# Ledger of designs, part 9: VH-VL binders against Protein NifQ (nifQ)

Target 1, 180 residues: Protein NifQ (nifQ), of Rhodobacter capsulatus (Rhodopseudomonas capsulata) (p20629)
Amino acid sequence: MLHFPDPFATGPGPVIPAEALGFILAQGLRECAAGLGPLTARLGLSGADLAALRDRFAPGLELPDLDLPRPEAGPDQQAIETLILWRAGVATPEARWLAAILARRSMETRHLWEDLGLPSRPWLSGMIAHFLPGLAAANARNMRWKKFFYRQICSDAAFSLCLSPSCDDCDERAACFAPD

## First folded at step 15 (VH-VL)

Design j3 (from i1 with heavy chain K60R)
Fold by ESMFold2, fold request of step 23:
Structure j3 (fold): chain C 180 residues (1-180), chain A 122 residues (1-122), chain B 107 residues (1-107)
Amino acid sequence: as target 1 above (180 residues)
Amino acid sequence: QVQLQESGPGLVKPSQTLSLTCTVSGGSINSRDYYWSWIRQPPGKGLEWIGYIYYSGTTRYNPSLKSRVTMSVDTSKNQFSLKVNSVTAADTAVYYCARETIFGSITPFDYWGQGTLVTVSS
Amino acid sequence: EIVMTQSPATLSLSPGERATLSCRASQSVSDYLAWYQQKPGQAPRLLIYDASNRATGIPARFSGSGSGTDFTLTISSLEPEDFAVYYCQQRSYWPYTFGGGTKAEIK
């Protein structure tokens, strides 16, 4: 039978990394219901990718917009997505889905774990450690994730990932746009 | 519908640089949804993944070749290229370019070029 | 590096027979295994991805199964065009690695 994580659970309860994707889907659904856009636009994935992600991590969950293509992305979203793809340390479909989701949700204004609909910050770090072990290892100082992404984009000349000249030191961008 | 075609010299002398280009038609290389890979097959042997390039220019190389390999992308020509430095007879192989879908029905190498034999010989 | 081991190296079978090809990974690759067919002088052709999903245009006689470290390609009734070399490939970890191949030959 189907099991759906309680999307209203909050606080630092036990981290179950495989369930994190259910919370992320539920957050996207809440935003669709609030009129903020189609699920594909909220999560940065095509309908085909969302269906495959759902089938693996939240089987039986009804999703809208599964016939829509992957939305366009601005330069910062593209840079973060490229960073996560490269740093992931694995080539799995879930790592690719999370690269898109994390990049898209990093464009929002609250803490990244909140904008992902996760119960707490440890859920975000646990999910990344489980599905994106190379990315987790790269953040050895345990920096807030959105701040880490912007620092990496601006400081990693090998990727040419910094697309904004206003960020010589990603600390200033993080202060301006992200709570992390 | 998408087609890939390798081009470049079929004969390279030892210690020189092997250079190949893959031309993509029926689709754009400037896409977030694909990796563009090189794969080689020595005569009578199996397949070895060399690396990929992404539309952004970011690359990943097989560690077995990492110090000798570079790849590049030219989006205006819809092409991506491979260079292998300091070649020896062990680099004699059929070289394939291939596409991998990384978003939108994630699939492994579903489109391959026809392959081009590169012989390393004096 | 994940080592992919295919067995047997050669299968000698007649048209109409059932073929079973094995692929083993040196550590778990989850379900993220592909099978390719290669005929002489041609590029590989994707048959199966994610262990059991048939690629577009691949006949129903091809099926894949397995997970983790042990995978199987089955051809339910061999056609003359199926006598070729078959490669498995894992795509969970960098670098991607292929098996050494299984050659299906006419007995």
Scores: ipSAE 0.848, ipTM 0.917, lowest interface PAE 0.8, mean pLDDT 88
Fold by ESMFold2, look of step 21:
Structure j3 (fold): chain C 180 residues (1-180), chain A 122 residues (1-122), chain B 107 residues (1-107)
Amino acid sequence: as target 1 above (180 residues)
Amino acid sequence: QVQLQESGPGLVKPSQTLSLTCTVSGGSINSRDYYWSWIRQPPGKGLEWIGYIYYSGTTRYNPSLKSRVTMSVDTSKNQFSLKVNSVTAADTAVYYCARETIFGSITPFDYWGQGTLVTVSS
Amino acid sequence: EIVMTQSPATLSLSPGERATLSCRASQSVSDYLAWYQQKPGQAPRLLIYDASNRATGIPARFSGSGSGTDFTLTISSLEPEDFAVYYCQQRSYWPYTFGGGTKAEIK
C-alpha cells in the first residue's frame, strides 16, 4: 500500500532515504493546494517524470498536472541542476529527478531541507548520500547544501554567476560547516 | 523529426587527431533534457561508449579514453563534435553519435546517427 | 566499471522458435538495463529499456525481464527480421557499458 511519513510526528524517526521522496511529493502537493503553482513548477519536473517517480517511490498516489511539460528554469537553477547531474556519481533516473528537484527547491528562501518538506537536515543529507553518492563525497566539509551549490557554481569556470559569498572567503564559514 | 548525422574524414594517420562532427536536425541541442553522446564499434566487435556533452558544454568521458578525448558543442550550428588525439589502429571503428533523454521520460539511446567508419592507417 | 556478460555468443534457431538471451552485470544495476538490436550495416535500435519496457514501435514478441545482475531478453516467436546481433547496456553507472553481444542466426 501507500506509505507517507508523517511530517507532524513528535520526532523525525530514522532516516529512510526512499521515504524522503514521499515527503518531497507531499510538500509539492501542499503548495499546489495553497495555489502556489502546478506540481511540475514546484518540483522542476515534467508530468512524465513525476509519474515515473511516483510509480517507483509512492505507487498509487494520485498526482495532478501529469500532462504538463517541464517548466523553464532561470540561470541559477540551470547551473545547480547541471552541477548535481555531473557530481551525482551515478546515472540513475532517481539521481536525475533529484538533480532537478534540488535545483528547483534551492530557489526558495528557507533552508533546503525545509523547502523540500523533509523532517530535518539529516533527512536531506541521508537522501543525498543514498541517491547521489558523488555529490555527498564532494561536500566533504558538510556545508549547508544551498551554500555548497552556490559556492560550487561560482568557483567553476563553466558557470557565469555568483549569488552568495564563498564560504572559503567569507565570514559565514562556521555556518557552512555547522550541522543543523 | 530529430535526425543525427556524423561527418568527418574516413581515413586518419596514426598519431594524428581524429575529428568528427554530428549535425542535429529536427530539434535543438540547446536543451536541458538531453545528453549528446559518441559511441564507437570496432569492425566485428561490440560497442564502447566514449562520452557525452551537455548543452552547457559540460562533458563526461569514458575513463579508458579520457586523456585523449575532447568534445565540444556549437549551439549556433546545432552540432557537437569529437576529437580523439594520438590515434592508433585500435581506434579504427564505426563512430556513432546518439541522443539520450535525461528528463521527460528518461530513456537510453533512442536516436542514433547512421555511423561513419574511421580507419587509422598509414 | 561494470562488466556486462552476454550468453550465448551465438544462438542458432529457426523462424517460429522462442529465443532467450542472457545478460549478467558484474554488480547490481537495479533495473536500469537496455536491450538493442543491430543488423549488419545499421545503427543499433532500442528494443527494451528499464529491463522490461518496450520502446515505441517494438512488437509484443519482444519482452525483457530481470533486475539487479541477471537479465533476459525473450523473443516469443522468431520472425525472419529478428536474426541480428543483440546487445545489453547498463545505465546505472558511469561509464555506460555494453555486453559483448549475442548473434541470433538461422539454423
Scores: ipSAE 0.851, ipTM 0.917, lowest interface PAE 0.8, mean pLDDT 88
Fold by OpenDDE, fold request of step 23:
Structure j3 (fold): chain C 180 residues (1-180), chain A 122 residues (1-122), chain B 107 residues (1-107)
Amino acid sequence: as target 1 above (180 residues)
Amino acid sequence: QVQLQESGPGLVKPSQTLSLTCTVSGGSINSRDYYWSWIRQPPGKGLEWIGYIYYSGTTRYNPSLKSRVTMSVDTSKNQFSLKVNSVTAADTAVYYCARETIFGSITPFDYWGQGTLVTVSS
Amino acid sequence: EIVMTQSPATLSLSPGERATLSCRASQSVSDYLAWYQQKPGQAPRLLIYDASNRATGIPARFSGSGSGTDFTLTISSLEPEDFAVYYCQQRSYWPYTFGGGTKAEIK
């Protein structure tokens, strides 16, 4: 029994973490149902992690693919995941799950909040602020999140994970800070 | 099953650098699912987390030791190492390496080395 | 850092008795609290994680409870091999921190 929350059910207000994760799960499930791959691959988590995430935020929700291992990740995804984990400011499983999800969904083509199935960018920012406060604080200039991730993995001295061209050389750099 | 084993000198002089290596067997260090940590325990005292290193080389250190601690990883040897600079008697402790599972079946430190005593003495 | 406080420092009991150990965090750590057992000359052994989950191979006489700031480890009936030092550990925040330990000793 799958529940797909209505993205328009909640008006403008404070982001509720459980609802945000509900949207993310719903998006993953839609893609899974569309034949794009197992839920684990869509969200970048093992079945075990998905089960644990469900139990915490959406108890009773039936999820597929809970017996599957964690999917492999390309270099960019690994780098982004590592960055988010390191910048999270907390060590909770929720933070780790979200780091993995954000990294995986950053590999999609639209705005990150869109590919997460969230109603708007503020939902994403609010969710990040809640689960990944260190990451939220690091994006003080309110850069678009996907762009922020790539910039960070290229410029951060804590680790050398830059596998993509530097943002400084990007012709669309100005667009990275455009308000959503 | 996974096994960890600490190795290094058991005696270090004050102001010198403590150097230890943890050798992992029965599993690969080169995994996104684990943090590899060092934890120490002074004689008759409690446990202090020193820091972790990730497969990618990313590290996090306890602020209490950050200025003196360096960790490294050698995936080819399936080892990770700890260096503590400018040691004093206060650094005398049993040093443990341990594994933390951060994805999958998320668990805290479920695998430990047997520990190695490092004594700081003139 | 999160300060973990364990009480009592020493617990003197006889085999067969119930042991109750307390661990308090200076601020909420949700349920991400672990308990370890350490015997002399040995590394700590994971007993409980996420406040109430027994690690693999841990006897049923060990149980954990609590959330937020107050946690309890209970040994329903002490076996001779249970006399050891017990540590709690939070892993919600960096740096990871351990309690000072509770020594369970034979009365």
Scores: ipSAE 0.894, ipTM 0.961, lowest interface PAE 0.4, mean pLDDT 93
Fold by ESMFold2, look of step 16:
Structure j3 (fold): chain C 180 residues (1-180), chain A 122 residues (1-122), chain B 107 residues (1-107)
Amino acid sequence: as target 1 above (180 residues)
Amino acid sequence: QVQLQESGPGLVKPSQTLSLTCTVSGGSINSRDYYWSWIRQPPGKGLEWIGYIYYSGTTRYNPSLKSRVTMSVDTSKNQFSLKVNSVTAADTAVYYCARETIFGSITPFDYWGQGTLVTVSS
Amino acid sequence: EIVMTQSPATLSLSPGERATLSCRASQSVSDYLAWYQQKPGQAPRLLIYDASNRATGIPARFSGSGSGTDFTLTISSLEPEDFAVYYCQQRSYWPYTFGGGTKAEIK
């Protein structure tokens, strides 16, 4: 059987950004096997994009649902996806795939790195720095990524920085209490 | 079948604003899956990417033109538009609108309008 | 800005000959390089994307190769309709940039 990364492994080795995509695919497959929905819905990508991502980062891995279209997304997912596309600093297919994946997985309730199936937060930050260098530069204060995303979409909506210590001054109050 | 069509004046005086509209038919511009771009070509010369607009209204402009360029999208009319301020003879070109697929089967510009020549002359 | 340099500026060849067009990027663009064909009075037509993938409806005589900074478009046996201008374009970095073009003309 193909090797799936184990997100519950104890302390991670060195961050290898290209391997992060393998962990993400493995997490999506676990959720499919658990009956939570098709792989396209878990990762926010069409079957065609998932096949292309697999071919580049996990060649030979069997994937389900490759004939399904990209699912619709709610407003918060759309806003985060748009933010990441714009901030990425590059125009590559992998930056686009990650914009969709990061936005979709930010809709889950745990820490973003956990919901991506990554071994640790440094794996998330290393992956972003490698594939999305403009996004990494924009998070100069090294905020937890979900908090950063929700603060950024709040600032864009207000056409100003959300400098308040309280979320009541921002359009997306619920996002300030979200986990990483 | 998606089609793109540029429209706007063919002659603009120096220092005025060039204004073009691209009408999209056979598909919706209100989609997460596409960027909508303007590309220009001076007569007898190569191609210059001007920028894109996304369905949300977010834009990216070529830095060489950034201070003079604005784009907008009108989802209700299925149109997107380009304005270039303070034009000079250097802005004389054929202007194309084009679609780029950014999700699904990701491809560069595979759908183009016919192009419209804009001449900047007194 | 990534400068795309095409060579030669002009290829003078006969139908049936092999054409080899070069495109060089000022820094690595990975494999994310496209080739377009443009005939007089027409918009560019996508031929190749991601260095080597033929776009829909493009004949097999067109092939692309290369990665990083050096790319090649090959037309294995020129047909009369292939005499046109060819542009490369990198799509890794903003802003998108095109090469200056290679004109393929009948000798």
Scores: ipSAE 0.838, ipTM 0.905, lowest interface PAE 0.8, mean pLDDT 88

## First folded at step 16 (VH-VL; from j3 with heavy chain S105T)

Design m2
Fold by OpenDDE, look of step 21:
Structure m2 (fold): chain C 180 residues (1-180), chain A 122 residues (1-122), chain B 107 residues (1-107)
Amino acid sequence: as target 1 above (180 residues)
Amino acid sequence: QVQLQESGPGLVKPSQTLSLTCTVSGGSINSRDYYWSWIRQPPGKGLEWIGYIYYSGTTRYNPSLKSRVTMSVDTSKNQFSLKVNSVTAADTAVYYCARETIFGTITPFDYWGQGTLVTVSS
Amino acid sequence: EIVMTQSPATLSLSPGERATLSCRASQSVSDYLAWYQQKPGQAPRLLIYDASNRATGIPARFSGSGSGTDFTLTISSLEPEDFAVYYCQQRSYWPYTFGGGTKAEIK
């Protein structure tokens, strides 16, 4: 059973992964209701994926657009998704779903945790630590996640999204490690 | 319906490189929803996962074989390939290519090639 | 890597009998356990995934159960075509690993 606590009442206590996913689904549903597009497009998952995710974490929750295919993704989103999948350290469906969601939501304009509808960045980090332990371990210096993703894909010869190969040489280093 | 078929030489000499290709028909390799894997089975023994390649070229190999294995993908030909360097008699096996669905109806290896026997012998 | 242990190594039964195959993981793999059937000279065929879901086209006499570390494949009534080798496989952790197999042979 999924409980959606008040985002403003939740402190940095132990993150409950299922609750984090609940916030993410709730955010997607709000955006869907606002006419921003189908839930599949908002979260980067097919209807089948959403249905499976629901069945695991929020049984009985009614979701729209469960008959729709996986939405298209641009090259940046695909790269980030691939990175997260590879770095996850596990091969569970939960990890895969979260990889897709994180990649899709990284295309939004705010901080990743905000665009996911989470209460704070520690919620995001806690969720990642649970479902994507390899990714959590890779971000040992606690870089902001969106920046971390782009930095990682920049290290791949196939991508050149970053101008600096190292954090020490980056003019925006302070922004990448800014306080929550 | 998706079909996979392995091809390559059935005999390789010790210390040489084993090379196999898997041709996929009835579906596209160029999809975000699949891992394309190689799995081998020595005669009379069990199954060993070798690794996978993603449509983008991203790979993951079994640590037991990582130093000797290379995979590649050719989306234009709808093929992916396996190379195993410095082979020994221990690499004699039936080699299978297989598809794993990693999104949608997430399933393990639902489609397999028929397998091809590769014998390492001098 | 996760070690998958299958038992028994060989299972001798007659057609019509119930077959029970066991698969144990060295650590929890949740319910992400698959079963395959392999006949001589053929590739493995997916039977069960996610511990209990039958793959497409698989007869109802095949069923899977279990979670965590202990899993079971059950064939309620063996058909002649069911005598084969059965493998379990975990897909929670890299690398994917298979059990050593159980050979179901005719008594």
Scores: ipSAE 0.848, ipTM 0.930, lowest interface PAE 0.6, mean pLDDT 92
Fold by ESMFold2, look of step 20:
Structure m2 (fold): chain C 180 residues (1-180), chain A 122 residues (1-122), chain B 107 residues (1-107)
Amino acid sequence: as target 1 above (180 residues)
Amino acid sequence: QVQLQESGPGLVKPSQTLSLTCTVSGGSINSRDYYWSWIRQPPGKGLEWIGYIYYSGTTRYNPSLKSRVTMSVDTSKNQFSLKVNSVTAADTAVYYCARETIFGTITPFDYWGQGTLVTVSS
Amino acid sequence: EIVMTQSPATLSLSPGERATLSCRASQSVSDYLAWYQQKPGQAPRLLIYDASNRATGIPARFSGSGSGTDFTLTISSLEPEDFAVYYCQQRSYWPYTFGGGTKAEIK
């Protein structure tokens, strides 16, 4: 006899926000192994911060480059990091680590959730809602995250670090990163 | 070694603006890795966080004081400043500037100035 | 805002005794709790961060414990230089808030 699955079952399982940080570390490790640069450069954190993040969210995971300092960042990365730090709504270490990681990975060319190594966009949104509740609330229109970041840094006078001539150019930069 | 030093008038009349400057030496305030805070303590009382400023100029203020406080940063002088408008006797306190590390090894206030007493009286 | 409540207000002890200081948060602050020591005429000094980590240069007689809402600072054997006021501070939520302090004084 044929077995019929539950017609309301969905996808690859529930979003577990703490596991998102494990996926992010694993993606950084894959890129490091592929010769794309040290782990600190891939994730935008110092070795000390990476060790602390690993100890809390992926204990026992072996990490390279733990003696390296935090890399410098270009102006768009700095602006997005500043935005997330301010919008996070909490003062926790994980919010600070994610501000750096999200800003750094927003400099890549694919969808942000892909460049973070997350299974899907709901994983990215679930992680942000859990660790960065103020940021989640600020994106009430559920805009794609890179597009949201670039629109915010252009339109908010407190974060006037956009180097483009107008906010429309900032939106087009986010679109050129293949927003969802 | 990083050192912080508060400066400003020790006596301010009611309704005037209290202005303080913190000079940082042994390290740069133009850094993504630190928040620069003001904290005050009325004589014989506890500590109250006033707010922070980031190197970019972004700020966060204690809601209890937000309508009356502003902060600024001058990276060329390696200084950050506090203004408290419309002061009353309740603003009499020792004012500290302090550093918070937000990346590298995240630590609460690890460096403090010596503090400066500001008395509001006329 | 998060209210931090310290007890006792005053702790009268002799050198060599064990001191136990309590700090309670009005809601969970995870482990993100700091302890400071302040002597008369001085700025506060960071002792403990993240509930249990000693800051650089802090002697092993200082230890912190707890998570969520209930936190403890313990001084295993008081030295003369340990008689001071101690403050806790949460750093999970804006605005940062401090406890009212516990004064450790010579009996």
Scores: ipSAE 0.838, ipTM 0.912, lowest interface PAE 0.8, mean pLDDT 88
Fold by OpenDDE, look of step 16:
Structure m2 (fold): chain C 180 residues (1-180), chain A 122 residues (1-122), chain B 107 residues (1-107)
Amino acid sequence: as target 1 above (180 residues)
Amino acid sequence: QVQLQESGPGLVKPSQTLSLTCTVSGGSINSRDYYWSWIRQPPGKGLEWIGYIYYSGTTRYNPSLKSRVTMSVDTSKNQFSLKVNSVTAADTAVYYCARETIFGTITPFDYWGQGTLVTVSS
Amino acid sequence: EIVMTQSPATLSLSPGERATLSCRASQSVSDYLAWYQQKPGQAPRLLIYDASNRATGIPARFSGSGSGTDFTLTISSLEPEDFAVYYCQQRSYWPYTFGGGTKAEIK
C-alpha cells in the first residue's frame, strides 16, 4: 500500500528522481484503473522492465501486468524512443526505461509533463537532467519537450509534423518556447 | 537459441578497408530490445568496444575509432556489418560481434560470435 | 572514458583454492559492472552482470560483489576449467570499457 504524495503538497525544489517516477507510475495506474489498458501499454514498457523499475525505485509496490510483453509502438513513438536513447549520454537501465516512457507518453495529447502525471514541466526537465543528461544538454534553449522531440526527428521525410526547417522560421515558435 | 557468426577476409592490406559481417540466427535483428555490437581484441591484449548498431540503423561508435568506423544493418538478411577504413597494423585483432539486451532482462553482451581474426599486413 | 583497472594481472592458484579478482573504475559506475571469462581461442563468456547477478548457466561458485568503483569476482573453489582470463566491463557510460584482464593460471 504505497502512498504517493500529493503533487501540490511539494513546493518548488530539487527534483527527486524516485518521486518523479512515482508520479509517472501513479498516472499509469490511474489510467489502468480507468480501463484505458494495461500498465505496459500505458508506459511503453514490458512487465519485466516495470518490475525492474519498481524494484529500483519503488520496492514493494504491487504492479499489475508484469507478465505482459513490451507493447508495440508506432513509427513516431519508435523514432522518439530511438532519439532519446541515443541522446541520453548514458547507458543505464534507468535511462532506457525513461526513454521508453517518454516516447510512449509523447503519444498522448497534452503537455508531456501533464500526461506523465508530473506536477509541472520543471519536474520533467529535472528528471530528464538526472537520468538523461545528454538529452537535457541537447535542449539548450529549453524547448517544450514534446516539440523538441518532434523537431529532432522531423528532418526525416517520414514525419509530417515539421512545418519549417528551422525554429526561427516556424510559425509555432512561440508555442514551442512558451513559458512554464 | 540465438547465434552470431562473423565473416569476412582474414587479411587486409594497410590503408585499405576492413569489412566484416555478422550473421544472426535463431533470433531477429529487427528488434527494439537489442544493440548489436562489434568488439575487437588484439592478439594477447584486452577487449575494445568498437560500437553498436540499432535495428533502425542508429549507431554509436567508440570515439577512439569514430572517424574510421561505419556500421550498417540489413534486417532482410538478419545481418549487420562493420567497416574500418585506413587500417594499420594496430587494427590487427580478433573481431567479435555480440548482442546486448537493452530492454527486458537488461544485460551486457550475453551472446558472442566465435570471433574472426583480421590481420593487417602488406 | 571510464578506465577499468584489474588486479592482479596474474593469479596463480591450485584447483580447490579460492580466487579473488579485483576491478576498479576510475569513477562510479553504480552496479552496472559485468565479468567475463575467456579461454584460449574462445569468445568471452558472460559470468556476472549488474555486479552480482550470475548469468544463465553460470555455476554457483562464481560470485560478484561491489558497487561504485570497487568490484570483486570470487571463485569459491577453483575447478580445472576455471583457469582462464577474466575481464570486467562497465556499461554505465559510453564508450563501454573493459579492464585489462586477470589471468588465472594453475600453480
Scores: ipSAE 0.858, ipTM 0.938, lowest interface PAE 0.6, mean pLDDT 93
Fold by ESMFold2, look of step 16:
Structure m2 (fold): chain C 180 residues (1-180), chain A 122 residues (1-122), chain B 107 residues (1-107)
Amino acid sequence: as target 1 above (180 residues)
Amino acid sequence: QVQLQESGPGLVKPSQTLSLTCTVSGGSINSRDYYWSWIRQPPGKGLEWIGYIYYSGTTRYNPSLKSRVTMSVDTSKNQFSLKVNSVTAADTAVYYCARETIFGTITPFDYWGQGTLVTVSS
Amino acid sequence: EIVMTQSPATLSLSPGERATLSCRASQSVSDYLAWYQQKPGQAPRLLIYDASNRATGIPARFSGSGSGTDFTLTISSLEPEDFAVYYCQQRSYWPYTFGGGTKAEIK
C-alpha cells in the first residue's frame, strides 16, 4: 500500500512535480494506518475524487474509503480552499484536488511540506508551480506557503477569523521569507 | 433531480442594465462542490461563457465582459444572479444558467436551465 | 484565451452513416474537453467529458477521443434524433471557451 519513498528516510532527488501526488497519497495512507481517520478526512477529498486522482497519478494503488463523501471543513480550511481555487490560474481537476488537499493539510501544525509527506519544501513549491501556476505567481516574495495562505485570508474582509500567526508572531520568523 | 430556471425581462433598452436570476431546486447552492455559471448564445451563433460565482460570493468573469458584468449569490433563496450593464444590441442572446461540479466527480456543465431570450432594442 | 476550432462547419449525412466531428485547441488542454449536443430551442446537453467519458444516459454510439490539441467526436451510426449542432468546450484554462459548432444535417 505504501510503495512511495518515505520523505524522512532519504533526501529527495530532483523535484518531480507530478510525483509529489504520490508522496501525498502515501502520507494519507500512513495516517489512516495510524488510526487518525479515513483517507477522505486526511486529504480533504471525497472518495470519488481520490479514486480519480489515484487513477491519474498512481494507477493500481489500492485506496480505502472510496465510497465516502467529502468531509465538512471549518472556516479557515474553507477560506484557504477558496483562495487556492481562485488563484490557481487554471481550471484543471489537478488544481481543484490540490486546492482541497493544501487547505486541509494547512490545518495541521507542522510545516506544510511535512504534513503533505513531501521530501522537502522545494517539492511543495515545484508542485505548486506546475499545477497551480497562478498561485505560484501570487507568492512573489517566496513566503512559506502556509504563512502565505494565512496572510492572504487575513487581509480579505470576506474571510473568516484569522487564526494563524503572522511572520513576526512565528518562531520561524527567519524562515518566513526563505524560498519554498 | 437538480433543476435550474432562469427568470428576468425579455426586453431591455440599450444602455440599461440586463438583470437575470437563476433559481436552483433539488440541491443547495451553498456548497463547496459546484460553480454556478452564466452562458449566453446570440441567435444563430455559438456559446460564450460569461462567468461563474461560487457559494462564497467569489466570481470569475470572461475578460471580454468583465467591466460590465456582476454576479451575486443569495444562499437563503437558493438563487444566483447576473447583471450586464450598458447593454447594446450585441447583448441580445439566449441566456443560460448552468451547474459545474468541481468536487465529487468533476464534470463540465451537466445541468442547464432552459434558457431565456433577452432582446436589446428600443 | 484558448481558441477552439471545429470542423467541418456542416456535415450532410444520411441516417445510419458514421459521423466524425473534429475539434482543435490553440494549445494543449490535456484531455479536459467536453462535447455538447444542441437541438433547436433547447439548452445544450452534455455528451462527453474529459475527451472520452460518456455522460449519464448518453448512448454508446457516441464516443470521444483525443488529447492535447486534437479531439474527435464519433457517432457510429446516425439516428434521426442525432441531427443537431455539436459544440466542443475546453475546461483547462480560464476563460472557458467553446468551438464554433458543427451542424449535422440530413443530406
Scores: ipSAE 0.834, ipTM 0.909, lowest interface PAE 0.9, mean pLDDT 88

